VHH binders against Putative glutamine amidotransferase MTH_191. Designs and how they scored, part 21

Target 1, 304 residues: Putative glutamine amidotransferase MTH_191, of Methanothermobacter thermautotrophicus (o26293)
Amino acid sequence: CGIAGVVYKDGKLHSVGADMTRMLHALQHRGPDSAGFAIYGGLGLEENDYLLNIEVKDKPGLLDMVKETVELVSPIGSDEVIPSVENHIIYRCRITLESFSQLKPLIMDIDSIDDVIVLNGSHSFEMIKDVGSVLEIADRYDTWSKKGTHAIGHTRFSTESIVDRYHAHPFQSYIIPDITVVHNGQITNYWKIREPLERKGHIFETNNDTECIVHYVADKLASGYSLEEALEQSVKDMDGPFSYIVGTPQGVGIAKDQLGLRPGVMAENDEVFAVASEEVSLREVMDTSEVEQISPGEVRVYEI
Key: E = the ipSAE of ESMFold2; O = the ipSAE of OpenDDE; V2 = 0.75 times the mean of E and O plus 0.25 times the DockQ between their complexes.

## First folded at step 6 (VHH; framework vhh_vobarilizumab_d1)

Design d1 (from c3 with Y105W; at its last look DockQ between E and O 0.02; V2 from the best seeds 0.00; counts 0 for: pae O 9.9 > 2, placed apart)
Fold by ESMFold2, look of step 6:
Structure d1 (fold): chain B 304 residues (1-304), chain A 119 residues (1-119)
Amino acid sequence: as target 1 above (304 residues)
Amino acid sequence: EVQLVESGGGLVQPGGSLRLSCAASGSIFSSYAMAWYRQAPGKGRELVAGISSGGSTNYADSVKGRFTISRDNAKNTLYLQMNSLRPEDTAVYYCAARIWTHSGWSDYWGQGTLVTVSS
């Protein structure tokens, strides 16, 4: 698997969708794939608006049930249906809530409908994740045109295993607004990390260790840690070969395990900070010879 | 907006105790995660202890078992009880508050209070 991140230092809108598409495509190898994007800063929503991103099985009446459930809480603003593979559509709609705290309960209500899965709900970033190659997904969602301040992304390489959208990265936490994670590797002690979080009331929907990471980071941030401190503590607490990138409304963070077994490179100039699993990916957004490897146990944070 | 003022620092002998206070004014204190940080002369800042808005606590390994963070939301006050003090605890101690909003992060810092542990 491959992960990538890009941040524009001036905090203005740039073509980060195009950047991330090129970075992920450069990481693509072979086989049936999935890919995912979190694109921050360009969604342009009004203060109390959110974008819901919902996987719906393509069968009669089901989308209407989804819309009815949403409309118990909020009128639906703009919406769209994106046909996808495996007899599914992706329904995206803009809603208005009085506060962030209404978002997770609404997601849970929608998730209770059989054959419906909310992929995410967000304010400051757009999540795009689906099955297919990076370029197929880019065409399906027009990632080339998406603008923002920063983005993170993931591409999965498969040996003909079953692929689904539900387990694709990024993963998101709803403990605090708009936190996402993409991850390469494995957390070998994930049960030890997950159990305390469950006792604090975190609800896990999968056994995926990336979901464990996003909940861990969100918990530390909610407890008063800075992003850098949260990531530093994660490297101490988590075992196994891993690299991950966290996205927040303010920027990105990266962490690599103490053994440093997962590849990762980063670079920075006056305009851009970039990180990727491989140098070929990073060079899609930067032309530099000053590429550095992410060191074992290293944590790096870039906040706008 | 919130303003933070630390107090309770001073000179203490090794093995002694101090209690630091951080008085908050301005916006609603109870919504913030709060923390104590310290910075020794010529060294980097480090997290000492944190407490969530809901009261969950965490501690740096170097102070675990000796320091206790607490908050009194009715009085808008954060505390750090420091016991069994050591010379390496000598630092300026800062109170911090942070809240995550849909528009981004807000954090606030006090000006610090000096703690000196000397034999």
Scores: ipSAE 0.174, ipTM 0.607, lowest interface PAE 4.9, mean pLDDT 86
Fold by OpenDDE, look of step 6:
Structure d1 (fold): chain B 304 residues (1-304), chain A 119 residues (1-119)
Amino acid sequence: as target 1 above (304 residues)
Amino acid sequence: EVQLVESGGGLVQPGGSLRLSCAASGSIFSSYAMAWYRQAPGKGRELVAGISSGGSTNYADSVKGRFTISRDNAKNTLYLQMNSLRPEDTAVYYCAARIWTHSGWSDYWGQGTLVTVSS
């Protein structure tokens, strides 16, 4: 798997969709099975508005059922149907909620519908993940035109997890708003990490260790940790080979395992902060004369 | 500050075995990531084996299947079991520890122990 992140320091809108597409494409040799994006800062949604991305099997009446379920909680403002592969569509709709706490329950209700999966709900970022090559997905979703302040992304080769849209990275937690993770590796003490989170009442939807990572970080942030502190603590608590990148509305962070068993590099100039699995990815967004190797156990964070 | 002291090095014939030990100071040894490095004459220092605080291990390709890294947290000791030793394994072996805090991490090194593999 390949992971990447990019932040424009000026806080203005840039072509981060295109940048991330190029960064991930450079990593495509790590796997052509799936890819995903979290693009921050470009949605421009009103307060209390959220964008839902929902995978729906292309069969009569199913989309209507999804809409009806959503409308029980929130009126649908704008919506869009994106054709996808394997007899599925991606339904996107803008909703308005009274509070963020309503989002997870709504998602769970929608997920209860057969042949329907909510990919995500977000306010500050756009989720794009699908089966196929980076370029195919970029074309399908027009990621090239997406603007934002920062983004993270993932390209996947078939490994221990199922290759589909739902299991594709990024993973999102709903403990706090708009946090995402892309991950390369394995958490070997998975249950030791998961159990305390479940005791706190956090609901897991999968057994994927990436979900565990995003919940872990989200929980720390909710408890008052900074992003850097949360990532540093994760390096202490989590075992196994891993490198992961976190996205928040404020910025991007990367963490490497204690032994540096998975790759991670960083480059930075006056305009851009970029992280990735490999230097070749960084070359897509900046001069790599200043590339730094991230040390084992080290974390790097940039917040706008 | 953590002090590391290696022992167990010596002269051994090809095909022989040695067990290196590294005694670490400090009260929270279990939180240390540990590793063995080696430096042969005229060569740079290279990673031989690593073990995380949680017990995950990593090995250089050249020693996989022959060397085993382990730790005893109760004794604050790191071990390297070296089997099927080869002349190319001749080097000074160093113990290393990495300690993480909220303010960052620090590395500590031992003085090294010489391993000579010769007929």
Scores: ipSAE 0.007, ipTM 0.303, lowest interface PAE 9.9, mean pLDDT 91
ESMFold2 (binder alone), look of step 6: mean pLDDT 83; pTM 0.826

Design d2 (from c3 with Y32N; at its last look DockQ between E and O 0.02; V2 from the best seeds 0.00; counts 0 for: pae O 11.5 > 2, placed apart)
Fold by ESMFold2, look of step 6:
Structure d2 (fold): chain B 304 residues (1-304), chain A 119 residues (1-119)
Amino acid sequence: as target 1 above (304 residues)
Amino acid sequence: EVQLVESGGGLVQPGGSLRLSCAASGSIFSSNAMAWYRQAPGKGRELVAGISSGGSTNYADSVKGRFTISRDNAKNTLYLQMNSLRPEDTAVYYCAARIWTHSGYSDYWGQGTLVTVSS
């Protein structure tokens, strides 16, 4: 697997979709793969608006059921249908909620419809994830045109397990708004991490290690930790060879396990902070002599 | 306007106890995370304990088992019960409210209350 992140220091809109497309393409090995993006800062939604991102099997009447379910809670402000592979469409719609706390219950109502899966709901970032090569996904969703302040991304190599759209990275937690994680490696003590979170009432929808990571970080943030403190604690608590990038509305964070066996490099110039599994990916967005390996146990946070 | 006012600091001998309070005057208390931070002379500010809006708690390793964070929504008050105090707990203790929005977070800080633990 390959992970990447890019942050523009001035906090203005830049072509981060194009940046991340190039970074992930540079990491993608030959053969069937998947890819995912979280692109922050460019949606331009009004304060109480959210973008729902819904996978719908392409069959008569099903999309209308989805729209009716959404409309029990919010009028649909604008929408879009994106054709995808495997006889599915991706339905996106803008909604208005009274508060963030209404988002997850609505997602659960929509998820209860057979052959429908909500990929995410968000305010400050766009999630794009699908099966296929990076370039196929870029064409399908027009990632080249997406603007933002920062982005994180993931690509999976053909020699790893097959991932469908929902289980592709990034993963999102709804414990706090708009937090995402992309991850490379394994959490070998994930039961020890997951069980306390479940005891607090956090709902796990998968057995994926990355979902465990994003819920852990979100829980720490919700309990008063800074992002850096949450990541530092994760390195102490989690076992196994891993590296991950967390995205928040304010920036990104990077963590690497104490053994330091997963690849990772980062660099920074006057305009950009970037991180990637391999230097070839990082150099798609900057050319600097100051490329740094991510050290064992290292955390790094860049907030705009 | 959000205001946070700490009280309960003072001088105490090692092994003693203190209870810090933080009164919140804004409407945000019951729906937001609250935390205690501390800053010892010559050191950076560090998280001591946090409590989510739903009551879930986290503690710094250095205080776990000795300190207890709690909240009383009816009084808009955050508490820190500090037991088995040690000289290394000497610091200015700050109450913080953390507000998570879809755009990120904002922290609100009190003025701090001094805790001195000396033999």
Scores: ipSAE 0.013, ipTM 0.453, lowest interface PAE 8.8, mean pLDDT 86
Fold by OpenDDE, look of step 6:
Structure d2 (fold): chain B 304 residues (1-304), chain A 119 residues (1-119)
Amino acid sequence: as target 1 above (304 residues)
Amino acid sequence: EVQLVESGGGLVQPGGSLRLSCAASGSIFSSNAMAWYRQAPGKGRELVAGISSGGSTNYADSVKGRFTISRDNAKNTLYLQMNSLRPEDTAVYYCAARIWTHSGYSDYWGQGTLVTVSS
């Protein structure tokens, strides 16, 4: 798998969709099966508005059932249907909730419908993840035109796990708003990490270790840790080969396992902070004369 | 502060075996990653093998299949079993520990032990 992240330091809107597309395409040799994006800062939603991204099998009446379920909790403001592969569509709708705490229950209700999966719900970022090559997905969702302040992304190879949209990266946690993770690796002490989180009441939807990572980081942040502190603690607590990148509304962070068993590099100038699995990805957004290898057990964070 | 003391180095013939030990003084041995590094004459220090707190290992390509890193948490001791030794394995071998905290990490090093592979 390949992972990447980019932050524009000025806090202004840039063509981060295009940047991330190029960064991920440079990593395509690591995973032609699926790709995903979390693009922050450009969604422009009103307060209490959220964007739902829902995978729906293309069956008569199923989309209507999804809409009816959503409307029990929130009126649908705007919506769109995006054609996808394998007899599925991606349904996107804008909703308004009274509180963030209503989002997870709604998602669970929608997920209870057969042949329907909520990919995510977000306020400050746009999720794009699908089956196919980076460029195919980019064209399908027009990632080239997406603006933002920062983004993270992932490209996946099929030999590692089930290839579907739901298990594609990024993963989101709903412990706190708008946190995402892209991951390259495996957490070997997965259950040791998961069990304490479950005891706190956090609900896992999968057995994917990437979900565990995002819940872990989100829980730390909710407990008062900084992003850097949360990532450093994760490196201490988690075992196995891994490199992962976190996205928040404020910025991006990368963490490497204690032994540096998965690759990670960084480049930074006055304008851009970029991280990736490989240097070739960084070359897409900046001059790599000052590329740094991230050391085993090291974390790097930039917040706007 | 963790103190690391290497032992087991010496002269060995090509094809021979040697086992290095690193004794750590401290209460946090089991919770931290450990590693062996080596420095040959005229060369920089390089990673030989590492082991995480959970027991995951990695090796330099040059020693894969020949060297094995292990740890005994009850004895606070790190080991490096070196088999099929070659002249190019001649170096001072160092034990290292990485300690992670809330705000970063610190590395600790031993004094090193000399391994000489020669006919």
Scores: ipSAE 0.005, ipTM 0.254, lowest interface PAE 11.5, mean pLDDT 91
ESMFold2 (binder alone), look of step 6: mean pLDDT 81; pTM 0.807

Design d3 (from c3 with S27F I28T; at its last look DockQ between E and O 0.01; V2 from the best seeds 0.00; counts 0 for: pae E 9.6 > 2, placed apart)
Fold by ESMFold2, look of step 6:
Structure d3 (fold): chain B 304 residues (1-304), chain A 119 residues (1-119)
Amino acid sequence: as target 1 above (304 residues)
Amino acid sequence: EVQLVESGGGLVQPGGSLRLSCAASGFTFSSYAMAWYRQAPGKGRELVAGISSGGSTNYADSVKGRFTISRDNAKNTLYLQMNSLRPEDTAVYYCAARIWTHSGYSDYWGQGTLVTVSS
């Protein structure tokens, strides 16, 4: 698997969708079977608005049922349908909520509909994830045209794994707004991480260790930690070979396990900070001779 | 406009206890996460403990088991109960109010209260 991140330091809109597409494509050693993007800063939503991103099986009447469920909570402002593979569509709609706390309950209500899966709901970033190669997904969703301030992404290349859209990276937590994670590796002690979070009342929907990472970081942020502090503590608490990138509305954070077994490089100039599993990916967005290896146990945060 | 005022600092013997308070005004206290930081002479500011708006807590390893963070939303007050104090706990202690929004992380800081642990 491969992960990447890019941040433009000036906080203005740049072609980060194109950047991330090139970065992920450069990580493609074979025909990967999934890819995912979190593209921050370009949605332009009004303060109380959210974008729902919903996978719907292409059946008569099912999309109408989804819309009816959404409309119990919010009028639908604008929407679109994106055809996908395996007889599914991706339905995206803008909604208005009184508070962030209404988002997860609505997602759960929509998820209760058979053959419907909410991929995410968000305010400051666009989630794009699907099965297929990076270039196939880029064409399907037109990632080339997406603008923003920063992005993170993931590509998976395995011929023996079962892949679906929901379990592709990025993963998101709703403990706080708009936090995402892409991850390479595994947390070998994830039960020690998960148990305290569950005792606090946080609900896990999967057994995926990437969900564990994003909830852990979100919980620390929710209790007043800075992103850097949360990541530093994660390196102390988590075992196993891992490298991950966190996306937030302000930027990105990276962390690498104390053993340092997962690949990772980063580079920075006066315009851009970039991180990727491999140098060839970084060079898609930055021409530099000063590429830095991410050290064992290292945490790095770039916030705009 | 926003005010965070720490109190309760002072001189205490090793092994003693103190309770710090932080009185908050000028914002919706119950919506914010709250934290205590400390800064020893010549050192950087470090996190001591945090508490979410819903009351969930996290502690730095150096104080776990000895310090307890709590909040009283009816009084707009944050507390830090410090037990089994050690000379290395000597620092200025700061109250912080913190919130994560769609625009990211932002905070407010108090001016601090001095805690001195010595014989």
Scores: ipSAE 0.443, ipTM 0.792, lowest interface PAE 2.7, mean pLDDT 89
Fold by OpenDDE, look of step 9:
Structure d3 (fold): chain B 304 residues (1-304), chain A 119 residues (1-119)
Amino acid sequence: as target 1 above (304 residues)
Amino acid sequence: EVQLVESGGGLVQPGGSLRLSCAASGFTFSSYAMAWYRQAPGKGRELVAGISSGGSTNYADSVKGRFTISRDNAKNTLYLQMNSLRPEDTAVYYCAARIWTHSGYSDYWGQGTLVTVSS
C-alpha cells in the first residue's frame, strides 16, 4: 500500500485534490484496486452541517429508502449521486445535526439498511474512497478540482484482503470530529490495543487494524494529547511493521514503527509539508533535493 | 403484531402545553426509528418530529423550538412534548414506527390522538 499527505503552510485553499491525485498515482504500481482521499479545508460547510458519503447498491427504490431514513432525523440540504462500479452508487448528502454526538447514531441507523453502507460523515473534510485506479477514481469524483488546505490519501495493492469501499482507506473515528488515518502495515498486538479502547466504550465496526489506529489516536487527542504526543505514544504502544498518516482539521502527521519496517519519507519547504511512503510521491509536489528519510520510531507533524 | 397506541391528546388553549405518549409493542422498540405525524382537517399527513434508534432528532420548521420528541426504550414509549401550542397545531397526531427487513421497510401507525388548540 501507498500512503501520502500534504499540507500547505499558509492555511489558504490550494489544489490539494490534484496534488494528492498525483502523489497517489506515483505510488500506484499495479492495476486498479482501490484508493482513497481525505481532503481538508475545502468543504466550507456551515456550523452543524455534515456531509454523508453513502454506498448504495443500485436497486430500485433503495436510494429513496436511504433518503427517507435520513430525513427522519435530519433535513437534506443538498445531495448528489455519483455512479460507481459493481452496480453501486455513491450517494452524498448534506445534513444538519444539533450536535456531533448525533452523527454516529445516524450512521449506525443507515448502516442497518441492507445493501447500504455509510462510508463516512464529516464536517471539515471530503472523503473519497472507491474501487478502481487512482486516475479512474480521480475522474469519477473530479479530485482534480478539489480545493483544500491539506489532505491525506491511500492506494491499495491487490495482494491485500477484501477489496471494497468500506474497508478502503482512509478510516475515520467518531470519537472526535474529522480524524482520519491511512495506513501501510500491520499492528501485531492488535487486540492488546483494541481491548482498552473497547473498555472505554469505543465501538469497533471492523477487525481492521487501521480502524484500531484511528480510534487510538482519536482517544489520545480526546484525552488532551497533542497530535505529536498521540503519535509518539502510538509508536511506543503498537507493535509490528507500520507507517501511517493522520489527518485532522489542523494538519497532518506521520508515524513510523520503532524498527522502521515500513517506508516513510518527508519533504518540506516554506510553502509545503509533505509525507509519503515513497520519494516518488513527494516529487509530485516539491523538489526532490528536499526529501529526507523518516527515522525508525520517529513521528513528524505539521499543524497549520 | 406491531401495535402503537397514542394518548395524551385533548383540548388546550393557545399557549398551552400537552404531552403525547405512544405505547409500542410487537417489535424491538429500541432498534427502530420512531416519528410523530399530524393531519389537520383538509390537509395531508405531515412529519412533525422524528427520532432515530440512537436518539437523533429532526423537527418540522413549524414546531422547532416548541416541540420535543423523546423516547424511553425501557418503557417502549415515544413522547412528544408540545409547548406554546397554536391553533394551527390542531390535528390528529399519529405515532409511527419504521421497521426494516431484508426486503425493505414497513411503516406502522397508531390510531391517532386528537389535539385541539382553541380559545
Scores: ipSAE 0.035, ipTM 0.516, lowest interface PAE 2.6, mean pLDDT 92
ESMFold2 (binder alone), look of step 6: mean pLDDT 86; pTM 0.849
OpenDDE, look of step 6: ipSAE 0.000; ipTM 0.243
ESMFold2, look of step 9: ipSAE 0.006; ipTM 0.433
ESMFold2 (binder alone), look of step 9: mean pLDDT 86; pTM 0.851

Design d4 (from c3 with A35S; at its last look DockQ between E and O 0.02; V2 from the best seeds 0.00; counts 0 for: pae E 3.7 > 2, placed apart)
Fold by OpenDDE, look of step 6:
Structure d4 (fold): chain B 304 residues (1-304), chain A 119 residues (1-119)
Amino acid sequence: as target 1 above (304 residues)
Amino acid sequence: EVQLVESGGGLVQPGGSLRLSCAASGSIFSSYAMSWYRQAPGKGRELVAGISSGGSTNYADSVKGRFTISRDNAKNTLYLQMNSLRPEDTAVYYCAARIWTHSGYSDYWGQGTLVTVSS
C-alpha cells in the first residue's frame, strides 16, 4: 500500500485534489486495485450540515429506500448519483442534523439495508474512495477539480485484504468529527488495542486494523490529547509493521512503527507540508532537495 | 536514562555460534525498542536486528535465518543468538535502546563487544 498527505500552510484553498491524485499515482506500483481520498477544507457546508457518501447496488427501489431512511431523521437537501463500477452507484446527499451524535445512528440504520453501505458522513471533508486505478477514480469523481487546504490518500494492493469500496482507505471514526486515517501495515496486537476501545463503548464495523487505528486516535483526541501526543502514544501502544497518516480538519500527521518497518518520508517548505510512503510521491508537490526520512517510531504533524 | 552493557563477544571459528547479551539498567526495560548494530573495520555502523517493545522483530538480510534477537523483560536483558557465523560477521556489536516521549525519542548505546570470526 501507498499513503500520502499534503497540507498547504497558508490555510487557503488549493488544488489539493489534483495534488493528491498525482501523489497517489506516483505510488500506483504499490496498489493498482483501489484508491481513496480525504480532501479537507473545500466542502463549504453550513453548520450542522453533513455530506453522506453511500454505496448502493443498482437495483430498482433500493435508492428510494435509502432516501426514505435518511428522511426519517433529516430532510435531504442537494443530492447526487455517481455511476460506478460493478452495478453500483454512489449516492451523495446533504443532510442537516441537530447534533453530531445523530450521525452514527443514522449511518447504522442505513447500513442495515441490504446491498447498501455508507462509506462516510462528513462536515469538513470530502471522501472519495473506489475500486480501480488512481487515475480512473480521479476521472470518475473529478478529484482534479477538488479544492481544499489539505488531504490524505491511499492506494491499495489486492493481496492485503478485501478489495472493495467499503474496505478501501481512508477509514473514518465518528468518535469525533471528520477524522480519517490511511494505513500501510498491520497491527499485530490488534485485539489488545481494540478491546479497551470497545469497553469505552466504541462500535467497530469491521475487523480491519485501520479502523482500530482511527478509533484509537479519535479516542485520544476526545480525551484531550493533541494530535502529536495521540500519534506518539499509538507508537508506544501498537505493535507490528505500520505507517499511517491521519487527517483532521486542522491538519495532517504521520506515525511510523517502532522499528521503522514501513516506509515514510517528509518534505516541507514555506508553502507545503507533505508526507508519503516514498519520495517519488513528494516530488509531485514540491522540490525534494529537502526530503527527510522519518525515523523509526517518529511522528510528524502539521496543523494549520 | 538507561545504561547498556554488552557481553558475550569473542573469537569463534567459521560455522560456529555465539550468544551476545545486553544488560540494561536505570529504566523500565519493557518500554524500549531494542536493537543490535555492528561496525566492521573500515565500514559504517549497520543494523543487525531489532525488537520492538511488543516483541516484533526485524533483521538485516545478511543475517536473516542465522541470527535471532530476543528479550527478557524480567531480567532487563537483550540477546542475540548468532549461528553459522562467517568471517564477514566480524565486527564490534553494539546494543541500542530507543524510547519515545512527547518531544520525540531518545537513543542509548552500549560500548560494544568484539566478535571475531576466524579460522
Scores: ipSAE 0.081, ipTM 0.575, lowest interface PAE 2.3, mean pLDDT 92
Fold by ESMFold2, look of step 6:
Structure d4 (fold): chain B 304 residues (1-304), chain A 119 residues (1-119)
Amino acid sequence: as target 1 above (304 residues)
Amino acid sequence: EVQLVESGGGLVQPGGSLRLSCAASGSIFSSYAMSWYRQAPGKGRELVAGISSGGSTNYADSVKGRFTISRDNAKNTLYLQMNSLRPEDTAVYYCAARIWTHSGYSDYWGQGTLVTVSS
């Protein structure tokens, strides 16, 4: 698996969708079976609006059921249907909520519909994740045109595992708004990380170790930790070979396990900070003359 | 917007206890995550404990099992119960409040209260 992140330091809109598309494509070594993007800063929603991103099996009447469920809570603003593969569509709609706390309950109601899975709901970033190659997904969703301040992304290689859109990275936590993670590697003690979070009442929907990471970081942030502090503690608490990038509305953070067995590089100039699994990916967005290896146990935070 | 005032600091012997309070002014105290930070002489500021708006707690490793963070939303007050105090707990303790907005979060800080642990 390959991960990448890019941040423009001036806080203005840049072609981060195109940047991330090129970065992820450069990480593609075998026919990948999925790719994903979280593109921050360019979604442009009104203050109380959210974008729902819903996988719906392409069969008669099902999309109407989804719309009816959403409309019990909010009128649907703009919407669109994006045809996808494996007999599915991606339905995206803008909704208005009185508070963030209404978002997860609505997602759970929609998820209760057979053959429907909410991929995410968000305010400040656009999530794009699907099965297929990076270029196929980029064309399907037109990632080339997406603007923002920062982005994170993931591409996975063909493997023996079962692939579906929901388990593609990024993963998102709803403990606080708009926290995402992309991850390379394995958290070998993830059950020990998960149990304290469950005792606090946090609901896990999967057995995926990346879900542990995103909830862990969001929980720390929710109780007042800085992003850097949360990441530093994660490196102490989590075992196994891993690298991850977290996205927040304010920027990105990177963490690597204390053994440092997963590859990773980063670079920075006056305009851009970038991180990727491999140097060829960094070259897509910046001068690589001063590329840093991500050191064992290293955390790095870039906030706009 | 919230204003924070810490109290309860003072001199205490090693092994003793102390209870810090942070009075908050504001109509939506229950919506804020609250935390305690400390700064020892010549050291950087560090997180001690945090409590989310929903009541979930987190503690720094150095204080876990000895300190308890709690909140009373009816009184708009955050507490830190500090037991089994050690000389290395000597610091100025700061109350902090965090609220998330749609585009991020905002932090608010108190002025600090001094805790000295010595014989």
Scores: ipSAE 0.367, ipTM 0.750, lowest interface PAE 3.7, mean pLDDT 88
ESMFold2 (binder alone), look of step 6: mean pLDDT 84; pTM 0.843

